# VHH binders against q9y6x5, part 360

Target 1, 379 residues: q9y6x5
Amino acid sequence: LPPKLLLVSFDGFRADYLKNYEFPHLQNFIKEGVLVEHVKNVFITKTFPNHYSIVTGLYEESHGIVANSMYDAVTKKHFSDSNDKDPFWWNEAVPIWVTNQLQENRSSAAAMWPGTDVPIHDTISSYFMNYNSSVSFEERLNNITMWLNNSNPPVTFATLYWEEPDASGHKYGPEDKENMSRVLKKIDDLIGDLVQRLKMLGLWENLNVIITSDHGMTQCSQDRLINLDSCIDHSYYTLIDLSPVAAILPKINRTEVYNKLKNCSPHMNVYLKEDIPNRFYYQHNDRIQPIILVADEGWTIVLNESSQKLGDHGYDNSLPSMHPFLAAHGPAFHKGYKHSTINIVDIYPMMCHILGLKPHPNNGTFGHTKCLLVDQWCI

## First folded at step 16 (VHH)

Design gb67 (framework vhh_surovatamig_d1)
Fold by ESMFold2-Fast, scan of step 16:
Structure gb67 (fold): chain B 379 residues (1-379), chain A 125 residues (1-125)
Amino acid sequence: as target 1 above (379 residues)
Amino acid sequence: EVQLVESGGGLVQPGGSLRLSCAASGFTFSDYYMSWVRQAPGKGLEWVATIKQSGSEKDYVDSVKGRFTISRDNAKKSLYLQMNSLRAEDTAVYYCAAKYRYWEAFYEPRSYDYRGQGTLVTVSS
């Protein structure tokens, strides 16, 4: 029987939530599996970019999903909710479900993971749900488990995406212990439901399950706003993305726009594209704009307005508040092992190894995940 | 092709009430989060309230909680905002807005797929 893998994402699950809240179901999962305490995500620390990095093993400049809102300078196309299904945006990389379907006679299944409802290199997930946020976790789980048991060719790779705790993290902020406790307890209950469903269907002992997230969350405040309108007139630029990383397309001389912005606030860094720090791996793509503004942790960039966000993400990926975790259980994984840190791009080559797939060239390092796996010797 | 048409705005005294309506066409209304966003004179966009596709979950900006109620009628493809105990600070153009995919927080008014032309609400004595 070929190995099987279910990859589950809870959007915006900050790593240190595990230390500050109780997760009885997740703790039982980890007791018989592995925990990576911190996953260093890619910059910018946003949903679409990091979800695509998990399944491609590539930095954003390499896979082309460089933000949740994008402009491509060569083709003059705009990326938004209304055109996120245009394959143009996704075709700079090959996600694992495409590789899974093309290298072996295998199927993939998807419950709403970003990109799975798009034909990428003329290949769409064998089974998928079109994105619809009104669909319950239970219905997504029912479809995934049905496809795992009732498919020909067999489903060997399946994905499941859930929007919480990101939505509540934005609403309440991660420091609201009362509201976040309620939200995180509900997520732990969903993890319990997942494990119970897999056990009842006879899948639990033979299925590899990874539970992870794309980013964390940091506390924001209306006392920490950066008003761009105080420094530059709207007539000088087109705004491609705003906060906490602003993408600026100058309508006039780039140097003039840069000079107006560079001293705008002590709480943001202003970069010409070629001056973006190498450690971000956020420079070599036509969708990265000529000027990028990066707000300090907890600061929100605005256009003469208030912000209702009490939590946000997108900040510097070196910040622990931006880091998710990774937990895994199954025949490929050790039991009761804890690891400190991996890079989010390392998940892809690990998953390829588990599935017996040849990875496409990627930015991950297989050695970083070897200690998690029973068939590997960690050095 | 896609249209969101707001109505119900006008001049009202402080403490008064108004009910805004939004008629939607050209898309599958029942598949979208629906929101009200507003823009006060000389200010940027502010998110006010969101309602989930089924109408079961509702969120509000703190300044309007207990005063405003968002609701929807999927059969009529209509969105509503009942505004009570109106204050001078509520003076703004109110826009009906539609969002298909959760990838940006609802509080980011520029993340919406569609927005109407707006209806002006003026709270003044």
Scores: ipSAE 0.563, ipTM 0.814, lowest interface PAE 2.9, mean pLDDT 92

Design gb68 (framework vhh_surovatamig_d1)
Fold by ESMFold2-Fast, scan of step 16:
Structure gb68 (fold): chain B 379 residues (1-379), chain A 125 residues (1-125)
Amino acid sequence: as target 1 above (379 residues)
Amino acid sequence: EVQLVESGGGLVQPGGSLRLSCAASGFTFSDYWMSWVRQAPGKGLEWVATIKQSGSEKDYVDSVKGRFTISRDNAKKSLYLQMNSLRAEDTAVYYCAAKYRYWEAFYEPRSYDYRGQGTLVTVSS
């Protein structure tokens, strides 16, 4: 009876992969559902920030997960993979699973979506798996489907996260057609497995399913390196994050550090915090450092070293290479509808509408996604 | 609390072999991807090799493929790097490093959760 939604993320699934490779299972999903060809993600175009934006509808400066590596100037705390379970980092926003559990006496389920193994505002997903990259897609899917069928209060919101094709995108680069073809075929087979499992369990016709991603991928090269050690000595600053967006905490006068950096490479932009372009919505948070460096697409910032990355992300969110897609199927969605572009922050208010939840204040615009929904008009 | 202690470094001639060991304590070793990262004199950090929690998947930087072998023993909480056909350019401090979450970050040598004190390998005549 109550509407149900499964949100699936394949990390690093660049939108134009859909045009350059064959996805028979995903194509069949889309034929009876909707496709948004480009999702304009938030800056910086990194995993933790964008996954949290999807489920909060907020820009990074508002939800507080501003990078995968962070320093909070007020509390003097450092964020890393080893302390990502500290609620402090996640408490600047209310993700949809918390909203779902608090408003309607409903349950949420999570298979490894970033933040779901952390109590946020004293609320953790009703069912969850602690993050562990060794756990198979099949095991994640088995747990999610079990919880969708066998929970009281009912699970109405479920999430499922998978690390590919991001890991392979970094290793091979998106232009390696041979290796990426193999990786993307495996992803498509997992989508086929997902659909088959939902059909087998009688869930397919009554469950809303969204398949999306957090960012894309661009080709990097040993010919496109910015050696930060050629610009400035290590004694002048503390490095909070490196590439392709460097977060610089000055140990001396900020203006002096800025002057050493500003003309060092034609392939990066150097911003004082107050000069960060307004279009990034990346300024008003204590975790954004006094100086940021933004590398041009495909350029890698290094400290007198080589880079093993053949692909990377984190670049300007206006770049099509940084954009994921969104596909959806279920009773809430039109069949065979294609839409060009939405903002990643628009996903949250759309999901709240599907679930009948009152959204927390957010940066998304419901009007941008209403064309996807059967109970709405575009115009 | 968390400790990674490297051993097995030393002076070796070009074409020689060394086996590095890393003893881990203070965390659930079997839950972590393990890597070797090195720093040559006057250079930055370079990722060398990674091994999955189970030991089933391994990856190497191109310059060491076919020469170096990464392995682990989860019962002993130990990581190893067998280095064969050593070259002058392999001279570096070698660090044992541990990473819990995202696989994609292995190519960023500064992204690791834990890193040891390092062991010096010098390849010289």
Scores: ipSAE 0.540, ipTM 0.803, lowest interface PAE 3.0, mean pLDDT 92

Design gb69 (framework vhh_surovatamig_d1)
Fold by ESMFold2-Fast, scan of step 16:
Structure gb69 (fold): chain B 379 residues (1-379), chain A 125 residues (1-125)
Amino acid sequence: as target 1 above (379 residues)
Amino acid sequence: EVQLVESGGGLVQPGGSLRLSCAASGFTFSDYHMSWVRQAPGKGLEWVATIKQSGSEKDYVDSVKGRFTISRDNAKKSLYLQMNSLRAEDTAVYYCAAKYRYWEAFYEPRSYDYRGQGTLVTVSS
């Protein structure tokens, strides 16, 4: 019987929530599994980019999903939340469910993980749900567990995506302990439901389960706004993405636009594409715009407007507030082991190892995750 | 072709009421979260209210909570904003806006996938 893996994402689950709130169900999961306290995500620290990095092991410049809003200068195409189904955007990488279906004659299943409802290199997840945020966690879980038990060829890789605590993090901000406590308790209860369902169906002992997230969350404020309209007129550029990383497509000479923006705010860095710091690995892709603005943590870029967002993400990936965690349980993983930090791109080669797949070339390092695995010796 | 058409704006005295309507076409209305976003004279965009796909969950900016009520009719592909106890500071062009994903929060007025042409509401004596 081939190994099986369920990859679960709770969007926007900041790593230090684990230290500041009670998670009885998640702590029981961790006691008999592994915990990575911080996962260093890729820049920019946004939902679509990081979810695709988890399943490809690639930096955003390499897999091509460089933001939640994108423009490709070569083809003149636009990407957004409502226009995300064109395979063009996803075809610069091969996600693990495609590899799983092509290298071994086996199936993949998906409950709303970004990209799973798109045919990538002419291959779509064998079983999938069209995205609909009104569909409950329970219904997503019911479909995933049904597919894990009742599929031919067998489902060996399954994904499950949930939108919280990201939506509430944006609404309340991560420092609102009263509201965030309520939200995070509900998530812990969903983790309890997940474990209970897997036990009731006889899946728990033989299934590898990874619980992770794409990014964290930081507190924003009406007192921390950067107004671009104070520095540059709309006639000089096209705005591709706004905050906290603004993607600027100049309508005039790039140097002139850069000069208007470079001293706009002490709380924002302005980069010509070729000057973007190498540590971001955010430079070598046609979808990265000629000028990129990066706001400091907790600052929001606006166009002569207020922002009601009390929490946000997308900031520098070196910031601990942007980091999620990773917890895992199953026959591939040690019991009761804690690890400090891995890179989010390291998850892909680890998952390929667990499933017996040959990974596509990637930016991850298998050695960083080997201490989590029972069939590996770390020292 | 996606289209959002607002109506119901006009001149009203302080303390008065108006009902805004938005007619949607060219997309599956019931799959989208719907919002009202406004722009006061000389100001930028401000999020006002959101209603989720089913109509069960609603949210408002603090300044309008208790005075404004957002509602939708998925069968008629229509969004509404009942505005009561109107104040001078409510004067703005009101836009109907649609959002499919909520990963980037509703409260960011520029995060919406579609937005209409707007309807002007003037609160003055």
Scores: ipSAE 0.442, ipTM 0.754, lowest interface PAE 3.5, mean pLDDT 92

Design gb7 (framework vhh_surovatamig_d1)
Fold by ESMFold2-Fast, scan of step 16:
Structure gb7 (fold): chain B 379 residues (1-379), chain A 125 residues (1-125)
Amino acid sequence: as target 1 above (379 residues)
Amino acid sequence: EVQLVESGGGLVQPGGSLRLSCAASGFTFSDYAMSWVRQAPGKGLEWVATIKQSGSEKDYVDSVKGRFTISRDNAKKSLYLQMNSLRAEDTAVYYCAAKYRYWEAFYKPRSYDYRGQGTLVTVSS
């Protein structure tokens, strides 16, 4: 009887939402499980990079998904989040579903987690759904639970991804209490549906379930714009990614581009690749461009345009507004335990332990998650 | 190989109407959310309207709500924008744009996967 794990992500679920809104279903989940109040994600605090860090335990410079838009200087390939099915971009790491299928005679199942519809090291999730934003949470849940209960070899690792509250966070901003209250209540109801479905199918008592997210959200404004066209002419560089971390590929001498950008705005930091702060772990990869611009929290980098986003993320990972949470329930986890903080890269070695898998080398520290687990001594 | 070809632009008087069309080829049109994005002379790109894959969910920038209607025909692989009560400030090159994933890129006009060549709409007396 192998252990089973379902990993659920609600994109853009800022940790502080838990303190400012009511989550009756999530609170019932936590009462008999564990809560990590803050998860320190990786830089840059974006969807694709952080979702891949959760399942690999690696910083972005190590797993190679360094942004939602990338350019690889060695191969001259360009990545966008819509051509994410080229295995080249994902092959710098081994995600947990690949390890699960290769180390054990076990299956994996996926409802739209980034990377699960891509063959990585010639291995694709045994069961998966191609990405489609119009597919309901209920349909994703129905497929995952069917695969968890009706598979040979057995599905022991399953993932479920949902786009909210990120989409609404961008549209309304996290400080819009009226709109965010409606969105977050719907998320809590989906958590209630998840638990009820698992109970109805007899899965709840023997399944480990992790509910987490990739990043938070901060309030933006049309009063907080950095117009890059005021700093430098388009003929001097190729723009690989724009905001809030701009990736600049110079067409002229790198130092000349840097000097034009360095003092252009008091609300962004300009780094030569070699000068990127070590604490970001965002330097040692060919997909990180020669110059990066990092906007201050709530500031948006634009090209002679207004921004229509009222919320955004991608900012410095030390900012609490960028942090998600982690909640978990199941036979591997203590009941009623609260922990203050872990690093997002720590989730991978914890999940490997729960599944009995040997982790690939990673940047996580198993010791940081020991207090969550019933089979570990917490001192 | 991927192409988005806009048509229907032209010169129109304030208060007039135009219907823009976009013909898509080289990708599975029904898998993509579609948007109209515009660029006024000397300005950056501005998102105008989006329609989801099925055609049932639509969103608009506030300045065009009630005046513009986005629609799609998946069988014909075509996107449309009906523009009514046109104003001088609607003068722009209009691009159709395709986005496979809704994440983060909806309000970033430059992050769409595919964008057409554009069609010019001039609103002037």
Scores: ipSAE 0.338, ipTM 0.686, lowest interface PAE 4.1, mean pLDDT 91

Design gb70 (framework vhh_surovatamig_d1)
Fold by ESMFold2-Fast, scan of step 16:
Structure gb70 (fold): chain B 379 residues (1-379), chain A 125 residues (1-125)
Amino acid sequence: as target 1 above (379 residues)
Amino acid sequence: EVQLVESGGGLVQPGGSLRLSCAASGFTFSDYAMSWVRQAPGKGLEWVATIKQSGSDKDYVDSVKGRFTISRDNAKKSLYLQMNSLRAEDTAVYYCAAKYRYWEAFYEPRSYDYRGQGTLVTVSS
């Protein structure tokens, strides 16, 4: 019987939420499993980039999903609704479900994880749901558990994605304790439903389950706006992405655009592509624009307008507010073990080890996750 | 060719009601979350309400909660906004907007895949 793994993501689940709110179901999960208190994500700290980093073990410049809004300078393609299922955007890496299906002839299953409804290197997840934000967590869970029990070749890798608490984090901001308490209680109840369903179906004792997220959330304000229109006219550039990381495609000389933006705000850093800090690993890709603006935590870049976001993410990945957590349970994992920090790119080689897969070259370090695993020595 | 065509705007007195409609064509309407976004004179885009693909999950900006109701008819490929107890502050061009994937929050009006030409709502005595 090959090892099985279910990877679950709750979008925008900030690590510090675990300290400030009660999670009885998640705490029961952790008590008999492992907790990584902070996961250092990749820059930009956005949904699509980090979800793809989890399943490839690569920095954004290497896997090619460099933002939620993208422009490819070589092909002149824009990442949008009409292009999101175009394999072109996803083909710069090999995600774990492709590796799982091509090594040892296993099946993969997916409920809405970014990229799983796209044929990547001519391989699509064996079982998948087309993206639809209206589909309940329960329906996603029902399909995943059905596929885990009723597949040939066997489903050994399954993914489940849920859009909260990100949507509510944006709407209310992470400091709105009343609204966030309500939202996070619902998520904890969904975790309880997940565990109960797996137990009822006889899957719980033999299935490895990872619960994680792609990023955190920070508080924004109408008092912390950077108005780009005060510094540069729209005729000088094409805007590819706005906030909190703006991607600028110059229509005139790049140096002239840079000089107009350089001293625009004390709460924003302006980088020529080659000057982007090396620690971001955000430089070597045609989808990274010639000028990148990075707002300070909690600051929003706008075009002569207000912002309705009371919370946002995308900021510097060194910020604890941008970090998610990772919890895991199953035969591969220790019981009752807490670990401080791993990098989000480390999840991929750990998952490959659990599944017995040979990882593609990646930016993760297996040694960082050894202490989580029962078959490894920890020092 | 993708089209979103809004209708139902007009002049109404404070406390009055209007029903906006949006007719969609050129894409699979039932696969998209739909929103109403507005732009008041001299202001930027403001998200007003969202309805997800099935029609059950709805969300509103706080200033319109209890006054506005968003609904959709997937068979007719139409989106609606019932606006009650209208205020002078509701004066704006109202746009129908479509979003396929959750890659950006619905509260980011510039992240929508498609947006219509708009219908003007003027609340004045």
Scores: ipSAE 0.709, ipTM 0.874, lowest interface PAE 1.7, mean pLDDT 93

Design gb71 (framework vhh_surovatamig_d1)
Fold by ESMFold2-Fast, scan of step 16:
Structure gb71 (fold): chain B 379 residues (1-379), chain A 125 residues (1-125)
Amino acid sequence: as target 1 above (379 residues)
Amino acid sequence: EVQLVESGGGLVQPGGSLRLSCAASGFTFSDYAMSWVRQAPGKGLEWVATIKQSGSYKDYVDSVKGRFTISRDNAKKSLYLQMNSLRAEDTAVYYCAAKYRYWEAFYEPRSYDYRGQGTLVTVSS
């Protein structure tokens, strides 16, 4: 029987939530599995970019999903939530479900993971759900477990995505302990439901399960706003993305726009594309705009307005507040092992190893995840 | 062509009620989360209420909780906002707004995929 893997994402699950709140179901999962305390994600620390990095093992400049809102200078196409189904945006990389379907006679299944309802290199996940945020976790889980048990060719790779705690993190901010405690308890209960369902269906003992997230969350405030309209008139540029990383397409000379922005706020760094720090790996793609603005942690870029967000993400990926965790359980993983840190791009080659797939060239390092796996030497 | 057409605005006294409607066309309405956002005179856009695709989830800004009710009819491709116990501070142009994917917070009124032309609500004696 081929090995099977279920990859679960709880959007915006900041790593240190594990230390500040109680997760009885998740802790039981970890006790008999592995925990990576911090996953260093890719820049920018946004949903679409990091979800695609998890399944491709590539930095954003390489896989082409460089933001949740994008403009491609070569083709003059715009990416937004309403046109994210154009394969053009996703075709710069090969996600693991495509590799799984093309290298072996195997199927993939997906419940809402970004990109899984799009044909990529003419290949769509064998079983998938079109994105709809009102579909319950229970319905997503029911479909995934049905497909894991009743597919031919067998489903060997499955994904499950859930929008919380990201939505509540934005609404309340991560420092609202009362509201976040309620939200995180509900997530822990969903993890309990997941484990119970897999046990009841006879899947638990032979299925590898990874629970992770794409990014964290940081506290924002009405006292920490950067008003872009105070520095530059709208007639000088087209705004591609706003906050906390603004993507600026100049309508006049690039240097003139840069000069109007460079001293706008002490809480924002302004970069010409070629001056973006190398450590971000955020430079070599036509979808990265000529000028990028990066707000300091907890600062929000606005256009002469207030912000109702009390939490946000997208900030510098060196910030611990932007880091998710990774927990895993199954025949491939040790029991009761704790690891400090991996890079989010390391998840892809680890998953390829578990599934017996040849990884496409990627930015991950398999050696970083060896200590998690029973068939590998840690030392 | 995508269109969102709001109606039901007008002048009302404090404590009064209004029902706003939004008729949608040119897109698959049932695939979109729908929101009401407003702009008071001389102020920026403010998110008021959201309803997810099936109507299973509703959320409101704190200042309108218990007074406003958001609802939708997917068969009629229509969004509604029942506004009760209206206050002077509710005076604003109200916009119907649509969001296909819900990965980012609905509190970003400028991030919506589509927004209508608005309907004016004036609460005054």
Scores: ipSAE 0.617, ipTM 0.843, lowest interface PAE 2.2, mean pLDDT 92

Design gb72 (framework vhh_surovatamig_d1)
Fold by ESMFold2-Fast, scan of step 16:
Structure gb72 (fold): chain B 379 residues (1-379), chain A 125 residues (1-125)
Amino acid sequence: as target 1 above (379 residues)
Amino acid sequence: EVQLVESGGGLVQPGGSLRLSCAASGFTFSDYAMSWVRQAPGKGLEWVATIKQSGSQKDYVDSVKGRFTISRDNAKKSLYLQMNSLRAEDTAVYYCAAKYRYWEAFYEPRSYDYRGQGTLVTVSS
C-alpha cells in the first residue's frame, strides 16, 4: 500500500500549553507516537509564513510569503488586493502537495491549509475546500477522510487547518488560564474525534498523522505599547505591516527615515534591510521592505492608539513562547519517543521521505528528524 | 466595485437602543466573515463583534456582551448590530468590515480586507 500522510495544524498552539493544561486525547496520541517538544519556526513567527515553510522546507526569503501583509516593490502589488489568491505570491516555491501530484501521479486533499485553494505553478490540490472560517472541524474532517478513502488516483497527502487556539490566544492572552483551559479542552476533544473517526473508517493503523502548529503566543499589555506616531510622521513612509514587526516603505530618503526611528524606543530594534540579522534568514526577497522594526517580546507597535490583543506572535523566533510542538503517529514513526527540538523547515524533507518523494531544494536537514522514524536513526 | 454602506446611527440616551445596518455590494458577501469596529472621538479603532460566514458563530468584546447582538442575512447581503442598554462609552463611529481569511486576529481592525465609511452613534443625555 502506498504511504499516506495527514498533516494537521492547530493555529497558535504554543508548546508550553502541553505542560500547563491537560490533554488526555493528545497524550494518548503521543503515548503511541512521537513528540517534538519545541519546533523552532521561521521569522516572522506568523501564520502564512510558517504554514508555507512547513510545506516547502524553505525560509521566508526563499518561498516569498514573508508576512501576512506584503508589498512587492518590483510589481507594485499588494498581497491583500486579491484575497491572497493571486498565484504570483505563492509561485516562488513548490509546496509538497504539488510535488506529490506531479512526481508520482498521486492525489492531494486539503481542508483550508494556506495556499491549497491557489493554483501554484498551474497545479492546485486535487481535492480542496475554498477557505471559509465558518466550516466546522467536523466538516473539514469528513471531507478529508472521505477523500482519503474514495479517491483515484489515491490521496496520499492530506492537510487540515484549524484557526484555534490562535483566535482565543489573541483575545484572552496565554496567561488567562480560565478561558484558555476551555479552548484547549475543546481542541483536545477535536483530536479525540479525529482519532475516533480514523479508527472507525479503518484508516488509523496505516495512516501517518502529524499534529503541529505554526507558532506560539505571548502575553501583551496596554503597559507595553510603542507609539510609532511619536517616532515619525506618517507622511514620511508607507506602512506595509505594523506589529510586532513593522515593514516600512520610505517616501523620502531611507537614511532620514531610519534616523527618525532608530532611537525612538528601547523596546524595538530598527534594521535597514541589509543589517537584518543573518540568523533570521529574512533579507533576500523584494517583498521585504527597506526598513523593518522588530518589537521586543510582549510589546505592541501602535499608531497613537490602544491594542485589544492580550496575546500576540510574530516576535523573534529564538523565543520559546513563539515555538509550537509536533506530535506524530503512524507506521513511519516510533512509539513513545520524545525529541527536544527541530526546525520547522525540517518537517518538509521528513514528509517527503515518508511519502517517497524527491524533495525540491530546501533549507531543512533530514538528519534532524531521523530519530522520529522507524527506518532511520539520529545523526 | 466593493462597497459597504452603514446606516442606523444617531443620538440616543443612555439605556436606549439602536439597530445598525450595513449593505454590502461588489463581492460575494457569504464568503466573508463580517465585523463591526468602532472609533470613539480621539481614540483608535476598536473591534466590537464578529459573525462568521454561516451566521451561527459570533464573538464580542467583553464590554458589549449581553447588550449587543450581531446578525447577518446572506440573501440580502446585509450585516446588523442590535445595540441595547447603550452607555456613554459606546459613543463612536461604527464601521462595517469584511475579512475573507483568518490571517490576522479579528481583534486587529487594520487587518480587514474592506471597511465602510461609518455611521456615528452618540450616547448622551
Scores: ipSAE 0.714, ipTM 0.874, lowest interface PAE 1.6, mean pLDDT 93

